# Designs tried in a protein design chat: VH-VL binders against AP-3 complex subunit mu (apm3). Part 13

Target 1, 249 residues: AP-3 complex subunit mu (apm3), of Schizosaccharomyces pombe (o94669r175to423)
Amino acid sequence: TNEFFIHVLERVSAVYQPNGKLAFGTVKSDMECKCQISGMPLLLLSLRPGTKLGNVRFHQSVNLKRWKQHPDQIEFIPPDGKFTLASFQTDFATQKSLPVVVEAKNKLDGRFEVRIRNTGKKSVENLKILITIPQALKSVTVTEGNYIFRASKYTHMEEGILEWSVKKLAWTSPALVLTGFLAPLKKDANSTEESSSYSKLEHLDLQYKLQGSTLHNFKVESLKMLNHPDKKSYKGVKHTIIAQNVSFR
Short names: E, the ipSAE of ESMFold2; O, the ipSAE of OpenDDE; V2, 0.75 times the mean of E and O plus 0.25 times the DockQ between their complexes.

## First folded at step 4 (VH-VL)

Design a19 (from r3 with heavy chain V99G E100D S108H; framework fv_rovalpituzumab; at its last look DockQ between E and O 0.60; V2 from the best seeds 0.00; counts 0 for: pae O 7.1 > 2)
Fold by ESMFold2, look of step 5:
Structure a19 (fold): chain C 249 residues (1-249), chain A 122 residues (1-122), chain B 107 residues (1-107)
Amino acid sequence: as target 1 above (249 residues)
Amino acid sequence: QVQLVQSGAEVKKPGASVKVSCKASGYTFTSYGMNWVRQAPGQGLEWMGWISAYSGDTTYADDFKGRVTMTTDTSTSTAYMELRSLRSDDTAVYYCARGDYDILTGYHFDYWGQGTLVTVSS
Amino acid sequence: EIVMTQSPATLSVSPGERATLSCKASQSVSSNVVWYQQKPGQAPRLLIYGASTRATGIPARFSGSGSGTEFTLTISSLQSEDFAVYYCQQYNDWPPTFGQGTKLEIK
């Protein structure tokens, strides 16, 4: 076969303030390739003009002199088979809006509610929501998915992490809801007397997978073959950009 | 703006040589190959060969091997095609055509020079 | 070398009507076919590549189809400027080769 595959994987981390404003974020990207082109092809990968890769690490086949002169171009002779062409990092300030919105609300009598919805136009996969539970957990119900509670071994108050997993959240779905109830606090570890006091939930982490770039204006513009190996059929290139392991808090 | 500007028309006698130039502008010259294609009066297109502006590697069509030489000058962004031992059936318009082998979008000749008429008369 | 054969050699069609041009390869070229238009006294102009993708600035009335060994260029609702010679080219194997052309004429 005469194919070259590019798989650009973006790993997004973002932290949001309670008012929904972005506090900080990063995107770590890997260009994973698979070369099935015979001979010794000389390839020139071009990004959008003016693109600069931050903290980049290249495969040993990359012509570093060319890259220093033209930072949006990567010239290389690929090895056969799978390899990582480049790894780099960008700040989240140049990203598209993330499609998942989460709201957490404290209700009366130790009840809390976590709602999630997909405001984008593509399904979101492998959703995982980690909720910090500040005291003993009495019960949980979910409209969809599974949950598990992992108690902290370092606290007398039975604090822990509630993990809510949803395999797929379609863009047409109504909001998914987790409802939980906190148990009243005990006065101490050996007391049977219960308090009527409840702490509030203030922290959660969200992780999911989506297809497509999260970066504003990031694109592989072209992949040119600069030397044409003799008498070979060329089938073109298939490539995919996937944002995966997207997290925010 | 991508442009390919060729040298002017030429009249030659059989046995002579001709060298046609093709000056490129508006793009990174070394990122594309240059093809030469000729067209005899009233006839179709005939591919003559290709040169990499990056490496200088060439591939010539069998009918022209031995009497064609293609070169580039990257400092002036100019491609050259020299055809030697001319004969009357070499009378044609000679085109340079930029070849883009972009594996994502396919190979095609997207920009052509205006053509250079070479007339060979005894 | 892959031979590209175009038919018909000449096609006479009235303005406003549909024209269908054929190109056949001597062996499979997948979808690796390009179409060019050439008007008298001008260089060829890229119309379609990848058998069916219109080049930038090409009107929607031009469409390409086919894969394997048989390919078609269709021009719907012909305009006066569409009467020209049309060439197909394969790029599946090196070297690229052209068809002999189809002349599209009025009448």
Scores: ipSAE 0.258, ipTM 0.632, lowest interface PAE 3.5, mean pLDDT 82
Fold by OpenDDE, look of step 5:
Structure a19 (fold): chain C 249 residues (1-249), chain A 122 residues (1-122), chain B 107 residues (1-107)
Amino acid sequence: as target 1 above (249 residues)
Amino acid sequence: QVQLVQSGAEVKKPGASVKVSCKASGYTFTSYGMNWVRQAPGQGLEWMGWISAYSGDTTYADDFKGRVTMTTDTSTSTAYMELRSLRSDDTAVYYCARGDYDILTGYHFDYWGQGTLVTVSS
Amino acid sequence: EIVMTQSPATLSVSPGERATLSCKASQSVSSNVVWYQQKPGQAPRLLIYGASTRATGIPARFSGSGSGTEFTLTISSLQSEDFAVYYCQQYNDWPPTFGQGTKLEIK
């Protein structure tokens, strides 16, 4: 069976301000391919006109001369098996917004709340929220999923990272909520053994996968075989967004 | 603009050979294959064969094997079709047609030459 | 080879009316069917490929449908320039083969 598959992986790194605005972000994309075509097929992949690939790295099989002349056309003779056709980087600010919104609220009594909502139209998979806990954690409750607290190994303080995991967040799901209580800071105050002061949550990291979507207007317009039209080929194009370093600070 | 311009009409005797040319312009010649399709007067379309302008590989229809030769000249972006041992039933309009094969959408003849009439008469 | 059979041989339709052309394959060709239009004294012109995708520049009144062995070309509202011979072609298996054509004429 002659088969050719393309999997476009977009890895997102971004930092959001407390007000929810994007401070900065990058998307690193890989075009992963699998070729099982007999012979030596010559392929021409055409991208949507106007597509600009930043800092692009090509597989050695790519005709760079053609690319220089036509920066939206990738001509290549694919090797057998799996290979990365191209890797490139784009500015996140010019891309579609991420579907998962995170909100954190700090209370004066040591309570905190983290809300996550899927504002997209597709389910998000393997969602992880890493919450930096600045002081001792008293209790945690979640509406869905599981949580693990990992104390810091490097500090004598009971600070650590709270990991909240959700296997699947449907776009139809209401907001999920994590509620926690911080223990009061122990102050050497002559008159009061317990301090009423609490630190604030300042840092959250979000990780998840989104299938079937692209941040780029990156679209494969065509995949032409230039030398063997008599070969029947099965095709597949897949897009995946991976939020790997999305921080809310 | 993609254009395929074929050579002029031919009149041949039975047993003779004819060579029709198809000059391509407006695209990268080696990036597409060329098909030859003929049409007898008042009849339908008949596929004769295909040649890759890149590799030079050819596939001919069974009915024409041994009598047809397809070639390309990349320097002039020209495809040629030679048909030998002509007979009266070879009288037809011969077309070159560019073959566009997209793995995602399939194979089709997107541009055609104007046709070349070949008349075989005693 | 796969045999493509078109019906009817001749279709008479009035301008402004809908025309439906049929193409049948002797065996399954999936969606690997192309439609061409040919006017007298001209080369064929690509209309539809992949059974249902209109070629660039083809008016929206042309549509293709079908899969497997049954295919249809539909012209929703016939214009004067649409009267021609139409051919279907399969490219599922080599050699590519054409139907015998349907002549669309003015009623």
Scores: ipSAE 0.566, ipTM 0.796, lowest interface PAE 0.7, mean pLDDT 90
Fold by ESMFold2-Fast, scan of step 4:
Structure a19 (fold): chain C 249 residues (1-249), chain A 122 residues (1-122), chain B 107 residues (1-107)
Amino acid sequence: as target 1 above (249 residues)
Amino acid sequence: QVQLVQSGAEVKKPGASVKVSCKASGYTFTSYGMNWVRQAPGQGLEWMGWISAYSGDTTYADDFKGRVTMTTDTSTSTAYMELRSLRSDDTAVYYCARGDYDILTGYHFDYWGQGTLVTVSS
Amino acid sequence: EIVMTQSPATLSVSPGERATLSCKASQSVSSNVVWYQQKPGQAPRLLIYGASTRATGIPARFSGSGSGTEFTLTISSLQSEDFAVYYCQQYNDWPPTFGQGTKLEIK
C-alpha cells in the first residue's frame, strides 16, 4: 500500500578539448519523487553530511527554515503522486572523464574513423554520436547500430550532421567503429592536385543514459518518517545520468 | 557522538508509579522517535511504546495502554516514560532506544540507553 | 501481531567456527528485520537492519540474509567477544515484535 520512490536525474553538459582535457562541465539535477503514503506524512530527507547544492530550488512543501539551518536536511510534507522535490546544479570541471571514450581519426583519402568504448562498469543506453561532416559524405559503415545523415540547410557544400545511434553499449563490449569516406572537393578533369582536398572532422557530440551511477558525491542518506512510523512502505532510490550535451572540440 | 543516558534504579511498592528519564545528546532530538523496551530478569525484549520527539504523538503497546504515558521535553532533549499501577511482574530493566524510521533503509533502534532497573516488591 | 521465532534457543560453538542463527516470522515482513546483540549486563547493540545491511562499526564477519518469513544471521570465524544473546525484530507491522533470542555459548 504505501510507497515512496526517489529518482535522481543528473543532466550533463560538458566540453572536452582535442587532447582529452575537460574544458568545462556542469550537472543539472532533479530529485523526482512519487508518493503514495496514506495520511499526511512528515518526511525528513538527509543528504550526505557536508553536501552543497548549487542554485537549489525546492518544492513548495519544503520547510525552508529548517533547510537554511541544516543545508543537508530537507523536511517536507509530500503531495500524492509525482512531484519534483528539488532541482540543483553542481560543477564537475575536475571530473576525470565520463565512461564513454571517443577517438576520432582523420586518415588519408577522405577516410575517417570514430571509435567508441565504454570504460565504465555499467551499460550505456540510447547512445547517439553526432558527427559534424564538413563536406559531402560518400559512404559510411558501422559495426553496430543505425545511422542517419542530415544535410545542412544550405546544400551547396552538402555538409551536415551524421547521427549514429546505438541502443546499448555494455561495459564488456568491444569498441564500436564507424568508418566513413568524404567525397573529394571538386577538381579539374585531369587532377594534378598535390595537397589533400578533404576537410578534417573537428566536432563530435554525444548523448546517452547511464543507469545506477552518479557524477558527483551526491547521496540520499535517509528518508525518515517523523510523525507516524507504524505504516510499512515500499521504497526505492534510483540514479540516472543523462548526457545531453557532451562535446568534443 | 550519540548518547542516551537514563535515570538511576528505582524500588517501588505494588500500586505505585515510576517515571524513567532518558537524556539524549549528539543529534537533533526532534529528528528521531524514542522507543521504550523492557526486559524482565532472564527474559527477552518487550516493546512498550513510541513517541515522536517532533510532534509528541505516541503509540503504546496493547499490554500497557491505560497505565503508561510517554512524554518529551525538547528544551532538555529528554524523553520520559511513566508506568502506573505497578505489579510485581513489572520488575524489569527499562530501556529507551532511538527509533530511526528510515523508509529507505528500514525501521530500527540504532542507539540504546544503558537501562534502568525498576524493582517492584512489597 | 506478528510472532518472531528464533532457533535454536542455545547454540554451542567453538571460537573460529561459523554460527548460523535462524529467525522466522509468522507472516511476511518483507526485508524489515533487525538483529541486535546483547552481552550480559549491557543494553542491546544494533548489528543488522533491513535484513542484510550491516550497521556502522559492525565487523564484516556479521552478515544477514533472508526476506519474507525466513531470516538468517551468520557469524563467520567466531571471536571471543561474539558470545552473547542475539535478538531478531520485525518492524513491518505494528507493533514491532522481537524473537525470544538465541544464546551463543562456548562449546
Scores: ipSAE 0.328, ipTM 0.664, lowest interface PAE 3.4, mean pLDDT 85
ESMFold2 (binder alone), look of step 5: mean pLDDT 91; pTM 0.931
ESMFold2, look of step 7: ipSAE 0.179; ipTM 0.580
ESMFold2 (binder alone), look of step 7: mean pLDDT 91; pTM 0.927
OpenDDE, look of step 7: ipSAE 0.015; ipTM 0.551

Design a20 (from r3 with heavy chain V99A Y107P S108T; framework fv_rovalpituzumab)
Fold by ESMFold2-Fast, scan of step 4:
Structure a20 (fold): chain C 249 residues (1-249), chain A 122 residues (1-122), chain B 107 residues (1-107)
Amino acid sequence: as target 1 above (249 residues)
Amino acid sequence: QVQLVQSGAEVKKPGASVKVSCKASGYTFTSYGMNWVRQAPGQGLEWMGWISAYSGDTTYADDFKGRVTMTTDTSTSTAYMELRSLRSDDTAVYYCARAEYDILTGPTFDYWGQGTLVTVSS
Amino acid sequence: EIVMTQSPATLSVSPGERATLSCKASQSVSSNVVWYQQKPGQAPRLLIYGASTRATGIPARFSGSGSGTEFTLTISSLQSEDFAVYYCQQYNDWPPTFGQGTKLEIK
């Protein structure tokens, strides 16, 4: 039973502008492997032709001379068990879109709307939206999912975090909407009139996972054994995108 | 496009040696192994052996050990099979075939040369 | 060595019919079986690997099945170009071994 598994984990950090444009983004990727192949196999992993790995760090077993001549080929002798074959980082720039898009709109009467769309081709799992509420929250409605408001216990402001959770957002789903109403801000001591004003939402954070997807069309095309071609192995290649630090400001 | 082009037909006397060549193009030669398979007239396929174009390691079928030698020349992307002490029953078409020993798909002979007829007669 | 036995030696069928070719291993080869097609005067052509996966460019009418010791190649809606000799091969144990072939001929 010879087995070799590859799990490509892409961890996303990104900041979006209030208009929904990506200000900057970075993905840190690890190619995590598990090897249970007998002997000392010499393996050649081929990536999709034209693949470029940014700021790459390789496991010590990788033949760097071959990689410099063929950047889509990684030749190595794996250790037994679990190891990280390669770690690499790519900056998204403004031209690369993340699979979940968020739009926040503030209205003059204290109403706000947060809209979420899945623009990718895979379902988003365990989506969590953290909305920073800058003043007292009067009411909230959501088209799907559950919400919990947690007021700050240690602030002199009536601020808190509204957590909106959606277990699954399919790419075919219409946009999900959260609508909330803020309570009016306290009267200015210098004012003699009853006036109402509202703060705008300034900050949202997203957390989610995507299985079977890659942000850069990164793909393992083949895994060959060069020195013992009579050996057979079962392979599994898995891709997971983990969004942990995605902010909207 | 992947191509394997073999040398031309040979006629040999019993006891002689023959060396068949197989020139590869359209892929990275050192990333694949090369198999040699023969087929006597009107008979089935018989595996003779394998060579790594990367390491030069060889594995020969038991029936051919001691009289077959497989080599590669990476500068010309060419594989060679030399069979010595030829007998009349070595008359066959000899094929080279690229070994795709992918961990994902297992070992397969995905591309074959056109074949080289070797006739052994007195 | 693992012995691969193909049956029948010759199968006569008409165009448009379904052909079913059998391959039996002397011991378990899991799903590590390959099928090749060979036309007169030509080199073998890869059809199926891993018992059931079609090779690139192979028409959908070719399908493979089986595991362990019994394997089948099925050709549906036979075309005139499908009349050829078919070989099975195991790659579970070294050395790789071929069956003796099944000749598919016009009825």
Scores: ipSAE 0.005, ipTM 0.428, lowest interface PAE 10.9, mean pLDDT 81

Design a21 (from r3 with heavy chain S31D, light chain S30D N32Y G50D N92D P96Y; framework fv_rovalpituzumab)
Fold by ESMFold2-Fast, scan of step 4:
Structure a21 (fold): chain C 249 residues (1-249), chain A 122 residues (1-122), chain B 107 residues (1-107)
Amino acid sequence: as target 1 above (249 residues)
Amino acid sequence: QVQLVQSGAEVKKPGASVKVSCKASGYTFTDYGMNWVRQAPGQGLEWMGWISAYSGDTTYADDFKGRVTMTTDTSTSTAYMELRSLRSDDTAVYYCARVEYDILTGYSFDYWGQGTLVTVSS
Amino acid sequence: EIVMTQSPATLSVSPGERATLSCKASQSVDSYVVWYQQKPGQAPRLLIYDASTRATGIPARFSGSGSGTEFTLTISSLQSEDFAVYYCQQYDDWPYTFGQGTKLEIK
């Protein structure tokens, strides 16, 4: 039985301003294929008409002459097994918004709150929220998942990174909340005034995986065999977003 | 938009050869293969063979091997089917057809020429 | 080669009735079956592909089903324009083969 699968993997890097506005971002995409077709099929993959791939690098089997004349067509002879057909980079300005929304609030007396929502229509998997803690952490409570504090070796302030992990965040889930308390900073040891001071949270990073979704207006429209087909192939197209470097500053 | 226009009707004597043409327009000719199918008067459809407009590779049905030749001319976007050693039972309407199927979605389209009547009689 | 057998050869039905046409393959063709409609003096018209998917512009009253060796074409409420000859074809393997056709005629 002949088989051909395409997995479109989109790796996201983005920086958001405190007001929620995107400062900059890039998406690096790989079109990973798995071919189990007998013989030497000559294949033509068509993208949505008008698609233009940025900074694209093709597998050695791709007919570059055809691609230059028709940038939405990729003609190739696949090797057997797993290979990367194309790797490309997409401008963030032409993409859909990311489905995970974060709100960070600095509260009274060293308390802070981080809320996470999935505004998309697909479940978010292996979600990690990395919260930069600017001083000693007193306590943490989460509504779901687990957390780990990793202290910085270079700090006099006992600062570090608080990693909050949630295995799965469904689109039907209510907002997830992390509440934390910073330990008060002790002013001058010789001071007669007893006062505490708290730094504000200013930096969060997100990491997650999203199955069955795409950030670009990128679509594999068709895959045809140009030479004699021995048999129709079982087939599938899968999309995965991998957010590894999404920062809120 | 997509059109397949075939050559006109022909009358041939037994033992002669006939060459039917099929001129394509409205698409990239070399992206699709061309099928040839015939239909004798009052009978069903019979697949004769297929040719790649890209490579020129052919596959013929066993009943026609040795007396059929399929070719393409990419400069004119035209496919040809030549049948030799004609017999009276080769009297039929001959069709060219562009058949498209998608490996990923299973989606298929087709476009058929209007047909060419070939009559073989003494 | 794979042999496609259609039954019945002729089906007489009244307008508004349901027609069910059968197509059997001599060996498994998975879902790789196409259905065509042909009217006198015309080239065949694609109705169904991949056993059950309607082609663009084909009315909802046409439906296909089946897998493996047994396939059916159903027309749920016959209209006058539906009286024609119907062919099934497999595209699982070369050579592609057609059934002998089923003629749908007015009772």
Scores: ipSAE 0.023, ipTM 0.517, lowest interface PAE 7.0, mean pLDDT 83

Design a22 (from r3 with light chain V29I N32D G50Y N92S D93N W94Y P96L; framework fv_rovalpituzumab)
Fold by ESMFold2-Fast, scan of step 4:
Structure a22 (fold): chain C 249 residues (1-249), chain A 122 residues (1-122), chain B 107 residues (1-107)
Amino acid sequence: as target 1 above (249 residues)
Amino acid sequence: QVQLVQSGAEVKKPGASVKVSCKASGYTFTSYGMNWVRQAPGQGLEWMGWISAYSGDTTYADDFKGRVTMTTDTSTSTAYMELRSLRSDDTAVYYCARVEYDILTGYSFDYWGQGTLVTVSS
Amino acid sequence: EIVMTQSPATLSVSPGERATLSCKASQSISSDVVWYQQKPGQAPRLLIYYASTRATGIPARFSGSGSGTEFTLTISSLQSEDFAVYYCQQYSNYPLTFGQGTKLEIK
């Protein structure tokens, strides 16, 4: 059985400002291939016309002379088994939204709410929300998933990170909600209506995996064999987004 | 625009040879293969073989091995199919067709020549 | 070699009706099937490849389905220009083989 699979892995790092504007974003992509084709095939992979790859690092089998003349074409003789055809860094598309939307609200009585929605058309997997807690945490409830509080070793303010984990967030799922209450800071004076005894949440980090979607205009258009007839093969292209460092601060 | 233009009709005697040409335009000739398919009057399609314009490698159907030769001339973007030892049942329309080898979607014969009628008779 | 068998040999239908054409392979060929349309005096025209993918420029009324050994070409709401001979072809194994054709004719 002849087979050739391409898995495009996009690893996302992004920082959003309080106003919702992207401050920094990078996407590091790997084109992981698995080849089980008899003989010595000469393959030509074509990318969407006009594709510009940044900081490209090619597998040693790639014909660099052809690539310099045609930057959207990658000609190569694959090794058998698994290998990385190309690794590259693309500009984060500022106008393109990530599929997981976070809304955080602070209330006057120390209550806070973190609401998560999947606005894409694919299920989000292994979702982890890391919430920086600026003072002692009194209680937490979640509509789905598990949570763990990890206290910071070097603070006397009982600061820590609240880790909220959800195995799968379907695009048809209602919003997931985490509601928490901060314990009042130890003070000499009692306040009635004032929120001065409670800090506000200002830092959230997301980590997740999304199958079958891409963030930018990168696309594998075709894979052709130039010299060897393919009698039968099972083939496919998969795209996976791995959000590993997405911060809201 | 992609075009495949074949040579004109031929009348041959039994035992003769015929060489059909197929001139390609509108694409990079060496990036595709060329299939040859024939159709006898009132009958279905029969695959004869293919040639890579890149490497010159050929694959022939068993019924034509020993009688057929496929070649390309990259300087003129032309493919050729020569069939030898003609017999009356070789009377058919002969087509060239561009082969797109896409491992992800398989083979497609997306552009065809107009056909060349070869009649084998006295 | 893989034998491709089309049925029926001739299908008589009226304009506006739905036509369903069958193609069977003698062994499993996954989705490695192509459909062509041929009108008298013309070269074959690519309609469908990879069992269900419509070629560019082909009207939406043409659709392909099936996998393994049984494949179907469906033409919804037949137009007068659709009366032609239709061929299926496998590309799973050499030699490449065609079905014998189904002639679609007006009733």
Scores: ipSAE 0.013, ipTM 0.499, lowest interface PAE 8.1, mean pLDDT 83

Design a23 (framework fv_disitamab)
Fold by ESMFold2-Fast, scan of step 4:
Structure a23 (fold): chain C 249 residues (1-249), chain A 122 residues (1-122), chain B 105 residues (1-105)
Amino acid sequence: as target 1 above (249 residues)
Amino acid sequence: EVQLVQSGAEVKKPGATVKISCKVSGYTFTSYGIHWVQQAPGKGLEWMGWISAYSGDTYYNQKFKDKATITADKSTDTAYMELSSLRSEDTAVYFCARVEYDILTGYSFDYWGQGTLVTVSS
Amino acid sequence: DIQMTQSPSSVSASVGDRVTITCKASQDISSYVAWYQQKPGKAPKLLIYAASSLQSGVPSRFSGSGSGTDFTLTISSLQPEDFATYYCQQYDSYTFGGGTKVEIK
C-alpha cells in the first residue's frame, strides 16, 4: 500500500507581561513523517515561498546542497516507516495571538475569577489552567470541567497549584468561569477583622492542544515524487499546536 | 521549453483502428505520467486514462477500458493511445497531458499537447 | 465516481466585470481541485491547482477558493483574452465539470 503522512507538531512556549505584552515566545517544531511507499522514492517537499527554518536539524536523507540553494525546498529519500524529517525553532511573532484568552480578576474579600475564552476557529483540546494560589483556598466552583488543588511540599501558608481541566473547549462555547475564595491571612495579635488581608493571584499557566492550525508563517505547499510518478497513494498533512508553557505573569 | 507534440489529424472508416502519438521534450520523460482526454465536438472534457512512463502501469476510465490502449516508449520519449473498433461516436479531439503526481495536492495537468482530431466517417 | 457539477453553463459579461464560476463535488474532495481555461481550437491551460494555488505565469486576476464540496473560480476584472470556456477537475478520479462558457455581452 502506498501512503505518506506528515504531522507538523508546533510546541509553543510564551510569557506574557501583566499588561498583555509578549515578553518571550518560541515555537519548537517537528515534521514527523510516516512513509510506506514501494521502491526508493526521491521526494521534494516545498514550503511556502520565502520560508526560512531557524536552528534546523534535518534527517540524514536530506540533500543539504539543494536546501542551501533553495531554503524553501527539502529533497530527501525517506526511510520506510516513521521518522522526523526536520526539527526547527522559530520566534513567536508578537502579532500572532494564541486562541485561548485568559482573564483573571482579584475581587473583594478574597474572591477571584478566572475566565477562559476560545477566540480561534478550532476547538481547543485537553485544556489545563494552572493557577498559582498564594494561600489557603476556602472554596472553588467551575462552570465546566474538573479541578484539583495540589498543595506545595512543606506548605506553611497552605499555598499550591489549582489545576482546572477542560477536555474540549469549542470555539462557539461561551466563556468558562472559575470562581474561588481565599482564606484570610492571619495577622498579628493586634489585628482587627478589618485588617484581614488577601494575596492577589499573580501567575497563571495554560496548556492545551489545537488541531488543524498553524501558528507560524509555515505551510507545506507540495510534495513531489521525482523518480516514481506512481498512481494515487494515501496522504495527508496534519498540523497540531501544543501550548505547553504559556505563562501570564 | 516543455513541449508535448501530437500526431496529425486522422480520418478513419468505421471498424478501423487509430494510434495517436504524443512526443515529449524539455523534461525527463520517466518522471511524469501522461494522461489522455477526449473532447467530442461541442462537448466538454472527459478523462480516458493514464500511463506511468516510469513503470509502464496503465489506469483507465471504466468507460474507455475496452476501447483505448495506452502505451509508452522510453527510447523515443513518446506516449501512444490506440483506439480500436472505431465508430462515429469516437469522432473527437484527443489530448495528451503531462501530469505531475504531487502526493499532497494530487495530480495537476500542467502541460498539454495541441490535440489530435480523429474523424470517423463512412 | 465523484461527480462535478459546474455552474453556470454560460455567462455573458463585459470587459472589467467580476466573474465567478462555481463547482460542486458529489462528495468531500478536500482541496483536490484544478481549474482550466480553454479557448476555441486550443488545448486547455492550467490556471489553478489545489483549489487556490495560482499556476506560474497566470495573471493575478484569477483566483480560486473553497474546500470540501464547494469551489469557486473568480476573475476579478475580465479582460478581452479571458473570453473562453472554463473547467474544474477533481484529482481523485480525474472527473471534469461540464464547463462554463464566458461570452461577450
Scores: ipSAE 0.013, ipTM 0.454, lowest interface PAE 7.8, mean pLDDT 82

